# Designs tried in a protein design chat: VHH binders against Probable cyclic nucleotide phosphodiesterase syc0937_d. Part 7

Target 1, 255 residues: Probable cyclic nucleotide phosphodiesterase syc0937_d, of Synechococcus sp. (p05675)
Amino acid sequence: MVEDFAGDAMTLSIAQITDLHLLVDPQAALRGCVTTPRAAAVFGNLKQRSPDLLLLSGDLSEDGSPASYERLRDWVEELGCPAIAIAGNHDQPERLTEICGRSPFMGEPVYSIQGWRIIALDSYQPKRIDGRLRGDQLDWLDQRLGEDSSPTLLMLHHPPVLIGVTKMDAIGLKDGPEFLEVIAHHQQVRLVLSGHAHQAFIQGRGLTTFLGCPATAMQFDQPELPAGWRSLELEPDGSWRSQIHWVDTDSIHFA

## First folded at step 25 (VHH; from g1 with F104L)

Design i3
Fold by ESMFold2, fold request of step 27:
Structure i3 (fold): chain B 255 residues (1-255), chain A 119 residues (1-119)
Amino acid sequence: as target 1 above (255 residues)
Amino acid sequence: QVQLQESGGGLVQAGGSLRLSCAASGFKFSNYAMGWYRQAPGKEREFVATIYSGGSTYYADSVKGRFTISRDNAKNTVYLQMNSLKPEDTAVYYCAAGPWFRQLSYNYWGQGTQVTVSS
């Protein structure tokens, strides 16, 4: 794709889902939320919207069970669009890889589409709740951003900025300042998407906008809110729009 | 159980070529990123090359243009073609495997194969 900059001039439609917290038992609850039906309702919504790309920003399974990942795989395969997934702190990376490691899941850290670059970052730390990108990945990112000035979207599980919620900030991205220093050198970084916090947020820094996505499971800021997900519309000129969608569990069920 | 077994190391003169192989078992090979690291005496293990499950490759600056990583998913094998070898390439070369979404992070390692480049 580096040698081919003649991509489509069409709007790129992206869906982000995060923090599904799937369990082996589809009727099991986590913190009073039966997580599987909520995720299923969101996938029903996605089918109607037909996005060009699905972003799965971590905590896909709560218990890391094979059955939970198999359910996710089947939903993503039915949707049929390319998917980029990363691990959150609850995931089991080996099981996610074994079960969801093939098409339509992308096995690439950098994805070029319609004039944009999508770069997935790994903030997962074994047996920890908080995140870290590490110096070697940050150097890798700096090199990737230095090679191409196309509008860029970065995705990681842990928010790289403080969101003003004490408990969430305590378990966020521990090397957030180092990450921010790297992207400060690259004005083409327009969007940084994250999950983990189970709530929507938006922060601007220069030309970069940081977007937190609500969970398909429970929301921490307002427990009464239903499953949530984010849509993005990206234009070839680097402009974009974003919406949060709330999905009740009693409608839009299919088959 | 997971196993990574390197082969193809040996002694070669500067300017020569060598092809390393790493046979893998115990996991769904095609779903994993595969990589090569090397460790010279008295130095820390350093990155050489990686190939992702989707086929993209990344190289350390010190080997770019001289080394080529490739994989054969049907044989569960990753290769490192090493051309224009230099004495500073002398090291034990380790094969590694990790989840495709874990950038430069590997949870399975081989025992290594010695490459010695004489001046």
Scores: ipSAE 0.580, ipTM 0.818, lowest interface PAE 2.0, mean pLDDT 91
Fold by ESMFold2, fold request of step 27:
Structure i3 (fold): chain B 255 residues (1-255), chain A 119 residues (1-119)
Amino acid sequence: as target 1 above (255 residues)
Amino acid sequence: QVQLQESGGGLVQAGGSLRLSCAASGFKFSNYAMGWYRQAPGKEREFVATIYSGGSTYYADSVKGRFTISRDNAKNTVYLQMNSLKPEDTAVYYCAAGPWFRQLSYNYWGQGTQVTVSS
């Protein structure tokens, strides 16, 4: 009983959602996709799953409107689990901070939980579609990784690797090679999560796995696919499992 | 309008101490990361310290163990306690604020306060 309980309590259940592209009008469409109902359906799915941690990897609002961030805030508050949010190229960072800057949203760039470290990185550039981490943030990351060898998950909006799609690679992380050099020195970096590309992908590089999360909004690789999100199950020994979930907007959702 | 106003600078002898304050207004202070930067004559502005809304702190190597950043959310104020001051600490010190997820990317800056450390 004790052994079973202790083992179950040590598995960290994470949900990643990304590229919600919420608009002020909840019935508005972006590229033929009515984005709010899709995000709401994903939150309905998350409510049933009850994750320990929610990762919001950017492009949360399309128009940066207060109303879109207020809806997101209300959904996240209803879930009640800790959330880590970063900005994507469509977001308005100040509004995101003002509206979503309190519990359960976390105000820490490094979060230690159940044997893992979760580190949020900022690839946002004002008025640009592409991303950049910059040398100062990369030096900061190198220092953080040098301080602790715990299994580590990194999250950023822009994919730091080429995914083989010319248009997406042109607007990815511009200093991806520099980022890759930093993490190559740190074997404890097991996972790097990103959004932006509106498609699932998996790439291995050394001991690190790069995971792209599909959007809750439209998918660019297969436009007929519904809203998507990623689940992760992390063990204290650094092992992990991941699954992509596709959500029918007709069944379960947040209002 | 966002305002950051530093105070507490001045002339101090080497080995001495100063406490800088930065009063903030125009934004939800408790939601933001706060930081200190400094610029010495003829040098680039450099990072000194950051405190996140969750309380974690980070320091430049040159000030670790001598400087302490802290915040008082009730007073919308961030502080920099500067101990064991050296002539190399002479600079204009700037208060900065930004979203916590904007790592070392601050949106708001103060006017600066001069700190001069004499031999």
Scores: ipSAE 0.582, ipTM 0.826, lowest interface PAE 2.0, mean pLDDT 91
Fold by OpenDDE, fold request of step 27:
Structure i3 (fold): chain B 255 residues (1-255), chain A 119 residues (1-119)
Amino acid sequence: as target 1 above (255 residues)
Amino acid sequence: QVQLQESGGGLVQAGGSLRLSCAASGFKFSNYAMGWYRQAPGKEREFVATIYSGGSTYYADSVKGRFTISRDNAKNTVYLQMNSLKPEDTAVYYCAAGPWFRQLSYNYWGQGTQVTVSS
């Protein structure tokens, strides 16, 4: 009886943070929201949880300053887990690359971990608020998904679905329909994570679930809410769980 | 100032090989994705290959199995080994650099090097 040592299927723990909107001055406020302490509080919370992977889904910086990215780098390094960071429409891609481009930051659009594939996509358009993946990247995605049937999580900044908020939908992913057509042919895509919306949402299409994430900065729908982030628990069989977390800055002693 | 300088182009017979080099300066090379593109006369510039900062590679279907992209971060150089060259590979070859998360969108471009494959 060859005991099939079903290797201890380890649950993958992921944290998603998005829309940090960090500023050069850590005491500066964006629309009345002091973004740096809010983000710091979230990172403080993450240290207690020790995720296996950190996903940063864009709008990391508001002003694109080196200081904002350096601060982020330092927080991520202190957290001590691998991180995948993509740009949102407020980011400066070159500075993000230069400051957050080495370990623990991953420099690969496809990352395999514990039976899952994580694919980072670029929806950034220079000098635009809305997003687009473009035809060449959609073709690339289709090919990558054709190569491996492992459960897959996709990450992009702009929501590829309409979330029912007119103002946000107007500045979402412009080639969303094309993106949805591509992933409809790949059933291994279980999750699509996005930022930009500054609110949680959930939508399902087939076996794919689309998840929005609250911002560490201000929430658009409920400005009274504190900084937020999303946790994911991914199983090797493609099943998953997710939860939204709220972190009050009043409870965190900022050293 | 960002600079990308291609070298290694030239005339080669069909079935032959060339190795292109691109020397980079003015940016943190090891953090960037590097790519090769080519443009034949009267045609649009087309993707050839990319290597991400983590080392993974991607190729156009037309060059798969024949071309190999690699990088030496210590030398700030990206290479394109071209084997089994065909007349259809005749083009100006351009080196490009960009953030890995911008996928196939590159910020910086070289001046190009001519590759001519004779029948």
Scores: ipSAE 0.872, ipTM 0.931, lowest interface PAE 0.5, mean pLDDT 95
Fold by OpenDDE, fold request of step 27:
Structure i3 (fold): chain B 255 residues (1-255), chain A 119 residues (1-119)
Amino acid sequence: as target 1 above (255 residues)
Amino acid sequence: QVQLQESGGGLVQAGGSLRLSCAASGFKFSNYAMGWYRQAPGKEREFVATIYSGGSTYYADSVKGRFTISRDNAKNTVYLQMNSLKPEDTAVYYCAAGPWFRQLSYNYWGQGTQVTVSS
C-alpha cells in the first residue's frame, strides 16, 4: 500500500542531512573528523525543530558496518518523523536496506505530502565513487513526472550540475546532462537536492533550483566549519524557503 | 544463502491465465523491492513489473492491464498474476530482489520459470 502523506494545505518542513560517514567505532575519526559526535549533534538540533520529513541523501556510513546503520536507525526513530534514505558511494546497500528499511524509513521512490511530490533517485554505482542514474531510471523519471504536475522535489546523492570545483565535478553525476534534459521538460520540478559535495551550493535553471548540502562530517570548502544540515519550508503553491544550519558539537550532550 | 525460486510456469492457450510465484529466503524480504523480468528466445531480458517495499507497483506497457504483481510478506513470496496471455508473452520469467532505493537495479535473481503461450 502506497504511503500517502497527503495533508492539509500547510507549510511542509523538511530537514536534509547528508554525508554522515558513520563508522563502526563511534569514537573513531575519519581524516581527523569525529563523524559520530558531529552527526549526533545535528540530530540533537533536529529534535528541537521537529521536521515533518527527514531526507538522508547518502554516504550515511563510511565503512558499511551494521553498527553504523543501527546507530542511524536509532537516531531517526528518536526523531519521530518519516525518513527517506538513499545510498551514496560509501554505503552498503544491502545492509542499509536490512537495517533502515522499515518505518519510520519509507520504502517508496515517490511520496506525496502536503501538495508536494518527493522523488528519490539512485545514482549509486557499485565500486565507483562517481554516480549515474542510468537510462532506464531516466525513462522512469520522465514517465513519473508526466503523470503528476504537483510541485516536485528530487533527491539524489551525486550533484547533477557542475559546482566549479574540479575534483568534485570529476566525481559527480556522469549522466548529469541527460538528467538535466529530462527535467527541463517538467516545470513542476522546483528543487533538486544532492549530497556528496560536502558543501552548500545553489544554482538555478528555469523554475528548478539545485541545492547542495553541507555534511555532518567534514566540510570540503571550509574545513573549520562544524556539522551542517539544510532546512526547507515548502508551500502548497510550489514556493519554498531554505536555510543552512551549523551545529556546534560543544552545545549538545551526546547520548 | 539468498535464494529466489520461481514456480507456476507452464503451457497455456492464448487468452488463458497463469499465476507465477517466487519464494524468497536469505534476506529481510519485507524491506526489499521485488520484480519480474522475462526473456524470450533471441531477445534481451526485459522488465515486466516491480513492487516496492511500500507496496506501490509499476508495469511495462506491454503487460499493463493484464498482469498484476503482488506480495505476501508473511510468506516471503511475490506473485505475478498473468491474464489474457498472448503468444508474445512466451518467455522465461525471472524473479528479482533489490533495495527500493536502487531503482530498477536488483541484487538477487532466480533461475527462472518457462511460460509458453500457444496460439
Scores: ipSAE 0.863, ipTM 0.926, lowest interface PAE 0.5, mean pLDDT 94
Fold by ESMFold2, fold request of step 27:
Structure i3 (fold): chain B 255 residues (1-255), chain A 119 residues (1-119)
Amino acid sequence: as target 1 above (255 residues)
Amino acid sequence: QVQLQESGGGLVQAGGSLRLSCAASGFKFSNYAMGWYRQAPGKEREFVATIYSGGSTYYADSVKGRFTISRDNAKNTVYLQMNSLKPEDTAVYYCAAGPWFRQLSYNYWGQGTQVTVSS
């Protein structure tokens, strides 16, 4: 037997949360949903699970207020794991940068951990609801994928595939076909995670699986569902598993 | 008030070197990605180099191996060391700043500094 190195393989535990839609007033409602308590309950869940990495896939604030981003920052700091955040169409990128721009938030678009690459993509368009990656970012992505064939997870806010819901598909990723063409040349792309749609979905395309994550706020497909989030377990060999978790904010426990 | 102020441009012979600087103020510099772009007369503004808040750098193919981007967070300054300059590098060079999570998307731009490379 011959050893390349003496390390052992570790499963990478990831939590994805999305579409928190935090507001300046923690008691304020959006579409009948008081968003802050729902997000807080999800963070309580995350503390118990202790993920290795937190992915925040956009629409973190509804109103872009400093107070909403400060609240998010405080929760993420308290959780204590590395976080990768991107903007959704509701976010204010400058405030997100100013308030959530330091550890544990990552300042890198590419994060390599335990045999995987995690690449954050920016589909935000100023003053628009729909998304676009643009040719320059797509060229950048193509170059990054050509440099390293490790199993790769991509994250963006807007779904790059049609999900079969007319209203959501109309405001999805406008250059989705161009994106799909880029990743078709890179078979190491195993997962593409998104938010925006406020519902879970799963679609396969070749070796790539597209996963939509439900919101911590309201769900569009089933409005009665509570806050949702996604866990992922990634293996060094490129295999993975995923679970959606639902968190009821009406359950109160005394310590 | 966000400000980006480029300096270090000028006239240089082909094969020579210049170092551009960009002093930044009005934002938390260490939280931002910084970049350099250039624009020759009659052409579109083109990407030159980017350095992320975590330190990773990326370059346009036309400048790889000749240009180096760096930053000094203590001085709120980003640099572009330009070596082996060619007449084709003649352009106004712009400093840019944007969120580290906004890939190649920049919110703030300097007013530019002229670089002219003569035969």
Scores: ipSAE 0.528, ipTM 0.802, lowest interface PAE 2.2, mean pLDDT 90

Design i3
Fold by OpenDDE, fold request of step 27:
Structure i3 (fold): chain B 255 residues (1-255), chain A 119 residues (1-119)
Amino acid sequence: as target 1 above (255 residues)
Amino acid sequence: QVQLQESGGGLVQAGGSLRLSCAASGFKFSNYAMGWYRQAPGKEREFVATIYSGGSTYYADSVKGRFTISRDNAKNTVYLQMNSLKPEDTAVYYCAAGPWFRQLSYNYWGQGTQVTVSS
């Protein structure tokens, strides 16, 4: 069963944020990066943009603390748009579910919105940094993609493609090849969004585009860059646009 | 403390029906996906059905059209209506709970209830 959002055939505006790595202490730094102010700045920027849908592609919390998720919840509630949140390898799934499990957070893996199908996937493995979708989920995905031919956006935490960074590729999606094989048989898959890499990237295979998203936390390739996020504009005809946004935090004062 | 308690199992003749219930406590029930699994003697535990927190459902091919999963959030209970039961449906049936985003992965499990379908 698919959750359908009724709406006019208009452009769907999506914001992707990822790798927030929020901590219990909002003033704490991760590897010299003050993650909370950076994330807050991004949410401040998003309030000005008013996206239709927020995609949170994992590593929302660094320490899995209730406070980190409560902070995220509060930001998302203030933003006021629906949100799909999945877990990354740093997240605590139960606390994420308990704290970020009601409106505006959505609780389905499949949605139909303004002509697009959006599918959230789980690559989280307990006690591991790398990701895996697993055979049962790959079968599930194949079946779901067989049921509907609408242009489709997939979201998972771990990049399913090699991005050319040795240390990141070593901790990517381990069953990436299997995933790619599944989606190769479904031409409606137009976009595959991921986090984890802490950098933007773009790759194309057939009709599918793989998009990496910068982190609100530190950037791995360009540590001098501020917090980032990705915007998407999805058209009912299956066309799309995307941009990377950088949010300067130097002018933001936090109490 | 998290608790899942199955009930409604028993002996039934082939072609008959049973309704399983799973009463949940110790977590925010409405935020979780609920599932049913079963394990027959000498076999591995297998997926039967899942209902997500939003209400969408997914079934194993072997039970599609015969079984229906549903939930009552006010009662913190998930149900499995089993119709047209077959001898091969004989198993211990387990209730499970997990984050909706952990696709087909569950954190909490019940003790199970025996379902026996006689020919």
Scores: ipSAE 0.861, ipTM 0.925, lowest interface PAE 0.5, mean pLDDT 94

